# Miniprotein binders against Mucin-6 (MUC6), part 39

Target 1, 185 residues: Mucin-6 (MUC6), of Homo sapiens (Human) (q6w4x9r395to579)
Amino acid sequence: GHCSLEGGSFVTTFDARPYRFHGTCTYILLQSPQLPEDGALMAVYDKSGVSHSETSLVAVVYLSRQDKIVISQDEVVTNNGEAKWLPYKTRNITVFRQTSTHLQMATSFGLELVVQLRPIFQAYVTVGPQFRGQTRGLCGNFNGDTTDDFTTSMGIAEGTASLFVDSWRAGNCPAALERETDPCS

## First folded at step 22 (miniprotein)

Design cc1x (from bc2 with E18Y)
Fold by OpenDDE base, look of step 22:
Structure cc1x (fold): chain B 185 residues (1-185), chain A 119 residues (1-119)
Amino acid sequence: as target 1 above (185 residues)
Amino acid sequence: SEEEKIKEIREEVKKLIYESRKLLEEAKKAGDLQAVRMLFNAIWLLLEALKTGDPEKISEALLKLSEALIEVAEKRGDPEAVELLLEAQELLRKALKTGDPELIKEAIKLIKEAAELLG
């Protein structure tokens, strides 16, 4: 399964459902029993302009009982608040520079993360087949059905992205706005 | 009957989920991402367990909830809540071995009490 966070406010779920939102919060992207130590992948969004519609991804966080790995837009990688030199390796996670503009977090448990640093900070999440039907968060549930991708943290399927996204917020933040604006406009 | 006991447990779990959601919101306000992560996970597992009513799944989910609440209790400096939750975990481990629904019920009571202290 492939989930992408692109263009500052666009998300494509593991089931290939695209949607857009504007929020300035930390959200759960991926949580699954298949992640060791109850791990979760999170996305941090912030304002990128003066308007409410100008929001962008600014960091990706992998959080478990043992690690808090943060990859930020300024190319700084930290674990538990400490800056780390690349390549950085834990027991089952390796963070390294893939290209001049891309960082990668590789794992031994079927999760891969690629972060594009420029020109837009973007993230690409890949999970193995063992994750099918066992994921939750903004990346969806990876069950091959796009119609139930907007399942909230309370297990309720929503028709629109707004309530879905808000249900996965990890902080006390304003409600996310859903705008179906032409990405070319 | 065992079926009736499971029904009762399900109702108690629903109440516990409600209380846990409140604590989740508080954790969000506090910026405690670890607690947030753990509570999200625990609540989800409880919801999943409720779909089937499987005592084993319920017990496992309650263990995760207890862990999450211990995280909160330790950070708040509430040793009484921690003690209650540790006791609940012990009961749940026994429940997983014996399948005794009464142990689950007792564990839920302790977890609820701890949640009330933390709320």
Scores: ipSAE 0.844, ipTM 0.924, lowest interface PAE 0.5, mean pLDDT 95
Fold by ESMFold2, fold request of step 24:
Structure cc1x (fold): chain B 185 residues (1-185), chain A 119 residues (1-119)
Amino acid sequence: as target 1 above (185 residues)
Amino acid sequence: SEEEKIKEIREEVKKLIYESRKLLEEAKKAGDLQAVRMLFNAIWLLLEALKTGDPEKISEALLKLSEALIEVAEKRGDPEAVELLLEAQELLRKALKTGDPELIKEAIKLIKEAAELLG
């Protein structure tokens, strides 16, 4: 399965459902029982322009009980806050520079992350077939059915991307729906 | 009957999910990303367990919720909540071993007491 995070806060789910959202927060991108140590992949978005609708990806975080691997647009890779020289290896994760503009995190548990550092910070998530029907978060549920890819963190299928994305916020930030109804927005 | 005890357990789990969502929002405000990761996972597992009502899945999900709340309690410096949650985990492990639903009910009571301290 393939999930992409591309410029302008565009997302394409594992079931190929595209959507866009506007928000400045950390979000659960992928969580699954297939990730060891109850791991989660998270995406960090920030304001990229003068308007509230100009947001972009600034970092991807892999968080487990043992690791907090951050890949950020400043091209620095950290684990638990410490900068790491590439290639960086743990028992089940390898992070390396694929090209001058692309960095890759490969794992033994079927997750692969490719980060485009330039010209714009983008991320591409690939998961093996063992993840089918067992994912949740911004990348959807990977069940072959696009009608329920907007399943919230409470297990409710929504019709709008905003409600779905808002439910996966992992940080202290205002709900995207509130911002979209603000007269000043 | 055992069936009515399981029904009561399911109702109490629904209330715990509601309270856990409140604590999840507080963990977000505190910037506790580990608690956030753990609470998202535990709440999802509880929701999945409720679909079937399987007491083994409920117990396993409650173990994960207790682990998440321990993270919250430690960050707040609340050792009383930690001790309640550790006791709840012991009861849940015993419930998984024996199949006794009363142990699940006792664990839920302790988890609710801890959640009130953390509220």
Scores: ipSAE 0.823, ipTM 0.895, lowest interface PAE 0.7, mean pLDDT 89
Fold by OpenDDE base, look of step 23:
Structure cc1x (fold): chain B 185 residues (1-185), chain A 119 residues (1-119)
Amino acid sequence: as target 1 above (185 residues)
Amino acid sequence: SEEEKIKEIREEVKKLIYESRKLLEEAKKAGDLQAVRMLFNAIWLLLEALKTGDPEKISEALLKLSEALIEVAEKRGDPEAVELLLEAQELLRKALKTGDPELIKEAIKLIKEAAELLG
């Protein structure tokens, strides 16, 4: 399964359903029993301009009991708040520079993350087949059915992205806006 | 009957989910990402368990909820809540071994009490 966060406000789920939102919060991107120690991948969005429609991904966070790995748009990688030099390796996670513009987080448990740093901060999440039907968050449920991708944290399938996205917010933030904006903005 | 007991447990779990959601919102406000992560997970597992009514799945989900609430309780410095939750975990572990729904019910009661202390 492939999930992408692109263009600042666009998301494509594991089931290949595209949608857009404008929010300035931390959201659960991926949670699954297949992640060790109840790990979760989170996405941090912030304002990128003066308008409400100018929002962008600014960081990706992998959070477990043992680790809080943050990859930020400024190319800083931290674990539990401490800056780490690349390549950085934990027990089952390795963060390294893939290219001049890409960082990669590789794991031993079937999760891969590629972060594009320039020109736009973007993220690409790949999970193995063992994750099928066992994922939740903004990346969807990876069950091959796009119609139920907007399942909220309470298990309710929504028709629109706004309520879906808000249900996965990890902080106390304003409601996400669903506006059609130029992807280049 | 066993069916009746499970039905009752399901209803109690629904109530507990409601209370847990309140705590989740508080955790969000507090910026406690660990608690948020754990509560999201626990609530999801409870919801999944409710689909089947499987006592084992319910017990496992309740264990995860208890862990989440212990995290909250420890950070708030509420030893009474921690004690209740530890007791609940013990009951749930026994329930997983014996399959006794009464142990699950008792555990839920303790978890609810702890949640009320934390709310």
Scores: ipSAE 0.858, ipTM 0.928, lowest interface PAE 0.5, mean pLDDT 95
Fold by ESMFold2, fold request of step 24:
Structure cc1x (fold): chain B 185 residues (1-185), chain A 119 residues (1-119)
Amino acid sequence: as target 1 above (185 residues)
Amino acid sequence: SEEEKIKEIREEVKKLIYESRKLLEEAKKAGDLQAVRMLFNAIWLLLEALKTGDPEKISEALLKLSEALIEVAEKRGDPEAVELLLEAQELLRKALKTGDPELIKEAIKLIKEAAELLG
């Protein structure tokens, strides 16, 4: 399954449902029982400077009991707040430079994250088939049905991206403003 | 009957989800990302367990909620809340071994008491 976070705050879910949102927050991108130690993948969005209301991806965070791995647009990788030289390896995670413009986080538990650093900070999440039907967050539920990919953190399927995205806020931040909604949102 | 006990447990879990959501919002405001991760997970697991009323799933979700609340309690320096939650976890582990729903009810009572201390 593939989930992407691309320029203009576009998201495509594991079930290929595209949407767009604008918000300055940290969001739950992916949680699943397939992630060890109740891990979560999170996305950080901030103002892009294109307009007052436009936001863009600025960091991706993998958080578990033991690790807080942050890959940010300043091209620094940290774990638990400490900068790490690449390649960086834990028991079940390896972060390395894939190309001059891309970093990769590979794991032994079926999660892969590829981060494009330039020209625009973007992220691509790949999960193995064991994740089918067992994901939640901004990347959707991976059940092969796009009609319920906007399932909120309370388990309610919404028809619009804004309420869905706002339910997955993981920080102290304003609700996303509906201004430029892609027709697919 | 056992059916009546499970029905009571489900109602108490619904109340506990409500309280846990308030603590989740407080964790967001405090910037406690570990508590946020854990509370999102625990609340989701409780919601999933309520769909069937399966006592095993309820117990496992309550164990996760207790872990999340211990994180909150330790950061606030509240040892009484920690002790209540550790006791709740022991009751839940015993409930998983024995299948005794009264142990689940007792654990929920302790978890709710701890949540009130942390609210």
Scores: ipSAE 0.834, ipTM 0.901, lowest interface PAE 0.7, mean pLDDT 89
Fold by OpenDDE base, fold request of step 24:
Structure cc1x (fold): chain B 185 residues (1-185), chain A 119 residues (1-119)
Amino acid sequence: as target 1 above (185 residues)
Amino acid sequence: SEEEKIKEIREEVKKLIYESRKLLEEAKKAGDLQAVRMLFNAIWLLLEALKTGDPEKISEALLKLSEALIEVAEKRGDPEAVELLLEAQELLRKALKTGDPELIKEAIKLIKEAAELLG
């Protein structure tokens, strides 16, 4: 399954459903029983301009009981608040520079993250087949059915992205502005 | 009947989910991402467990909830809440071994009490 966060406000779920939202919060991208130690992948969005529609991804966070790995748009990688040199390795995670413009977080448990640094900070999440039907968050539920991708944190399938996205906010933030659009348009 | 006991447990779990959601919102306000992560997970597991009413799944989910609440309690410096939750965990572990729904009920009571202290 491939989930993408592109163009500052576009998301494509693991089931390939595209949608768009404008929010300035931290959101749960991915939770799954397949992630060790109840790990979660999160996305941090912030204002990138003066208008409400000018929002962008500014960081990606992998959070577990033991680690808080943050990859920021300024290419800084931290774990538990401490800056780390690349390549950085934990027990089952490696963060390294893939290209001049891309960082990668590789794991031993079937999660891969690629972060594009320039010209737009973007993220690409890949999970193995063992994650099928067992994911939740903004990346969807990876069950091959796009119609239920907008399942809220309370297990309710929504028809629109608005309530869905807000249900996965991890901070105290205002409601996101959302509509379904083709990120490739 | 056993079925009736499970029904009662399900109702109590629903109430507990409601209380946990309140704590989740507070954790969000506090910027406590660990608590947020753990509570999201626990709530989800409880919801999943409610689909089948499987005592084992319920017990496992309650263990995760207890763990999340211990995290909150420790950060707030509430040893009473921690104690209640540790006791609840013990009961839940026993429930997983014995399948006794009464242990689950008792654990829920303790968790609810702890949640009230933290609310």
Scores: ipSAE 0.873, ipTM 0.934, lowest interface PAE 0.5, mean pLDDT 95
Fold by OpenDDE base, fold request of step 24:
Structure cc1x (fold): chain B 185 residues (1-185), chain A 119 residues (1-119)
Amino acid sequence: as target 1 above (185 residues)
Amino acid sequence: SEEEKIKEIREEVKKLIYESRKLLEEAKKAGDLQAVRMLFNAIWLLLEALKTGDPEKISEALLKLSEALIEVAEKRGDPEAVELLLEAQELLRKALKTGDPELIKEAIKLIKEAAELLG
């Protein structure tokens, strides 16, 4: 399964459903029983302009009981607030430079993250087949059905992205603006 | 009957989910991402457990909820809440071994009490 965060406000779920939102908060991208220690992948969005429609991804966070790994748009990688040199290794996670413009977080448990640093900060999440039907968050539920990708944190499938996105916010922030547009448009 | 007991447990779990959601919102306001992560997970597991009413799944979900609430309680400096939750965890572990729904009900009671202290 491949989930992408592109163009500052576009998301494509594991089931390949595209949608768009404008929010300035931290959101749950991925939770799953397949992640050790109840880990979660999160995305941090911030305002990039003067209008509410000008938002962008500014960081990706992997959070577990033991680790808080943050990859920021300024290319700084931290764990539990401490800056780390690359390549950085934990027990089951490795963060390293893939290319001059890309960082990668590799794991031993079937999660891969690639972060494009420039010209636009973007993220690409890949999960193994063992995650099928067992994911939740902005990346969807990875069950091959796009119609239920907007399942809220309360287990309710929504028809629009607004309530779906807001249900996965991890901070206190204003409601996200919804626009159902193709990320390629 | 056992079926009736499970029905009662389901109702109590629904109440716990409601209370947990309130605490989740508070955790968001506080910027406590650990609590947020744990509460999201626990709530989801509870919801999943409600689909089948499986006592084992319910117990496991309640353990996760207890862990989440302990995280909150410790950060707030509420040792009473921590104590209640630790006791609840003990009951739940026993419930997982024995399958006794009464232990689950008692654990829920303790968790609710702790949640009220934290609310």
Scores: ipSAE 0.875, ipTM 0.934, lowest interface PAE 0.5, mean pLDDT 95

Design cc1x (from bc2 with E18Y)
Fold by ESMFold2, fold request of step 24:
Structure cc1x (fold): chain B 185 residues (1-185), chain A 119 residues (1-119)
Amino acid sequence: as target 1 above (185 residues)
Amino acid sequence: SEEEKIKEIREEVKKLIYESRKLLEEAKKAGDLQAVRMLFNAIWLLLEALKTGDPEKISEALLKLSEALIEVAEKRGDPEAVELLLEAQELLRKALKTGDPELIKEAIKLIKEAAELLG
């Protein structure tokens, strides 16, 4: 399965459902029983322009009991707050520079993350087939059915991306619906 | 009957999910990302367990919730809440071994008491 986070705050789920949202927060991108130690992949979005509807991805975080790996747009990789030289390896994770503009986090548990650093900070998540039907978060549920990819953190399938995305907020931040309207969205 | 006990447990789990969501919001405000990760997971597992009412899945989800609340309690320095949650985990492990739904009810009571101390 493939999930992408691309410029303009566009997301494509594991079931190929595209959407866009407007938010400045940390969000649960992926949780699954297939991630060791109840791990979570998270996406951090921040304001990227003058309008509240101009937001972009600024970091991706992998969080488990033992690790907090942050890959940020300033091109610094940290684990538990400590900057790391690449290649960086733990027992089941390797982070390395794939090209001058791309970093890769490879794992032994079927998760792969590729981060484009330039010209725009973007992320591409790949999960193995063992994740099928067992994912949740902004990347959807990976069940082959796009109609329920907008399943909230309470297990409710919504018809709009905004309600779905707001339910996966992982920080103290306002819901997107509480901001000014974006007439071009 | 055992069916009536499981139905009562499911009702109490629904109430506990509501309380856990309030603690999740508090963890977000506190910037406790580990508690946030753990509470999202525990609440989801409880919701999944309610779909079938399987007491084994309920017990496993409650173990994860207790673990998340221990994280919250330790950061607050609340050893009374920690002790209640450790006791709840012991009851849940026994419930998984014996299949006794009354142990699940007792564990839920302790988790609710701990949640009241924390929120």
Scores: ipSAE 0.832, ipTM 0.900, lowest interface PAE 0.7, mean pLDDT 89
Fold by ESMFold2, look of step 22:
Structure cc1x (fold): chain B 185 residues (1-185), chain A 119 residues (1-119)
Amino acid sequence: as target 1 above (185 residues)
Amino acid sequence: SEEEKIKEIREEVKKLIYESRKLLEEAKKAGDLQAVRMLFNAIWLLLEALKTGDPEKISEALLKLSEALIEVAEKRGDPEAVELLLEAQELLRKALKTGDPELIKEAIKLIKEAAELLG
């Protein structure tokens, strides 16, 4: 399964459902019982221009009990707040430079993350077939049915992206509706 | 009957999900990303377990919720909540081995007491 996070806050789910959202927050991108120790992949979005509606990906975070690996648009990789030289290896994760413009996080548990650093910071998530039907978050549920990919964190399928995305907020940030009505943000 | 005990357990789990949602929002405000990760997972597993009512799945989800609340309790320095949650986990492990739904009910009571201390 393939999920992509591309410029302009565009997302394509594991079931190939495309959507766009406006948000300045950290979001749950992927959780699954297939991730060891209840790990989570998270996406960090921030304002990306002078337009009130433009947001873009600024970092991807893998968080588990042992690790907090952050890959940022400033091209720095950290684990638990400490900057790391590449290649960087833990017991089940390796982060390395694949090309001059791409980083890769490979794992022993069927998750692969490729981050494009330039010209635009983008991320590509690949999961093995064992994840089928067992994912949740912004990348959807990977069940082959696009009609329920907008399933909220409370298990409710929505028809629009905004409520779905807001339900997966993992930080202290304004609701999307409040942000869009605030003249300063 | 055992079926009536499972039905009561499901109703108590629904109440616990409600309380856990409140603690999740507090964890977001506190910037406790570990608690946020763990609570998102635990609440989802409880919702999934309620769909079938399988007491083994309920017990497994409650173990995950207890782990999440221990993270919250330790960060706040609340050893009473930690003690309750550790006891709840032991009851849930026994429930998984014996199949006794009364152990699940006892564990839920302890988890609710801990959640009240934390919220």
Scores: ipSAE 0.812, ipTM 0.887, lowest interface PAE 0.7, mean pLDDT 89

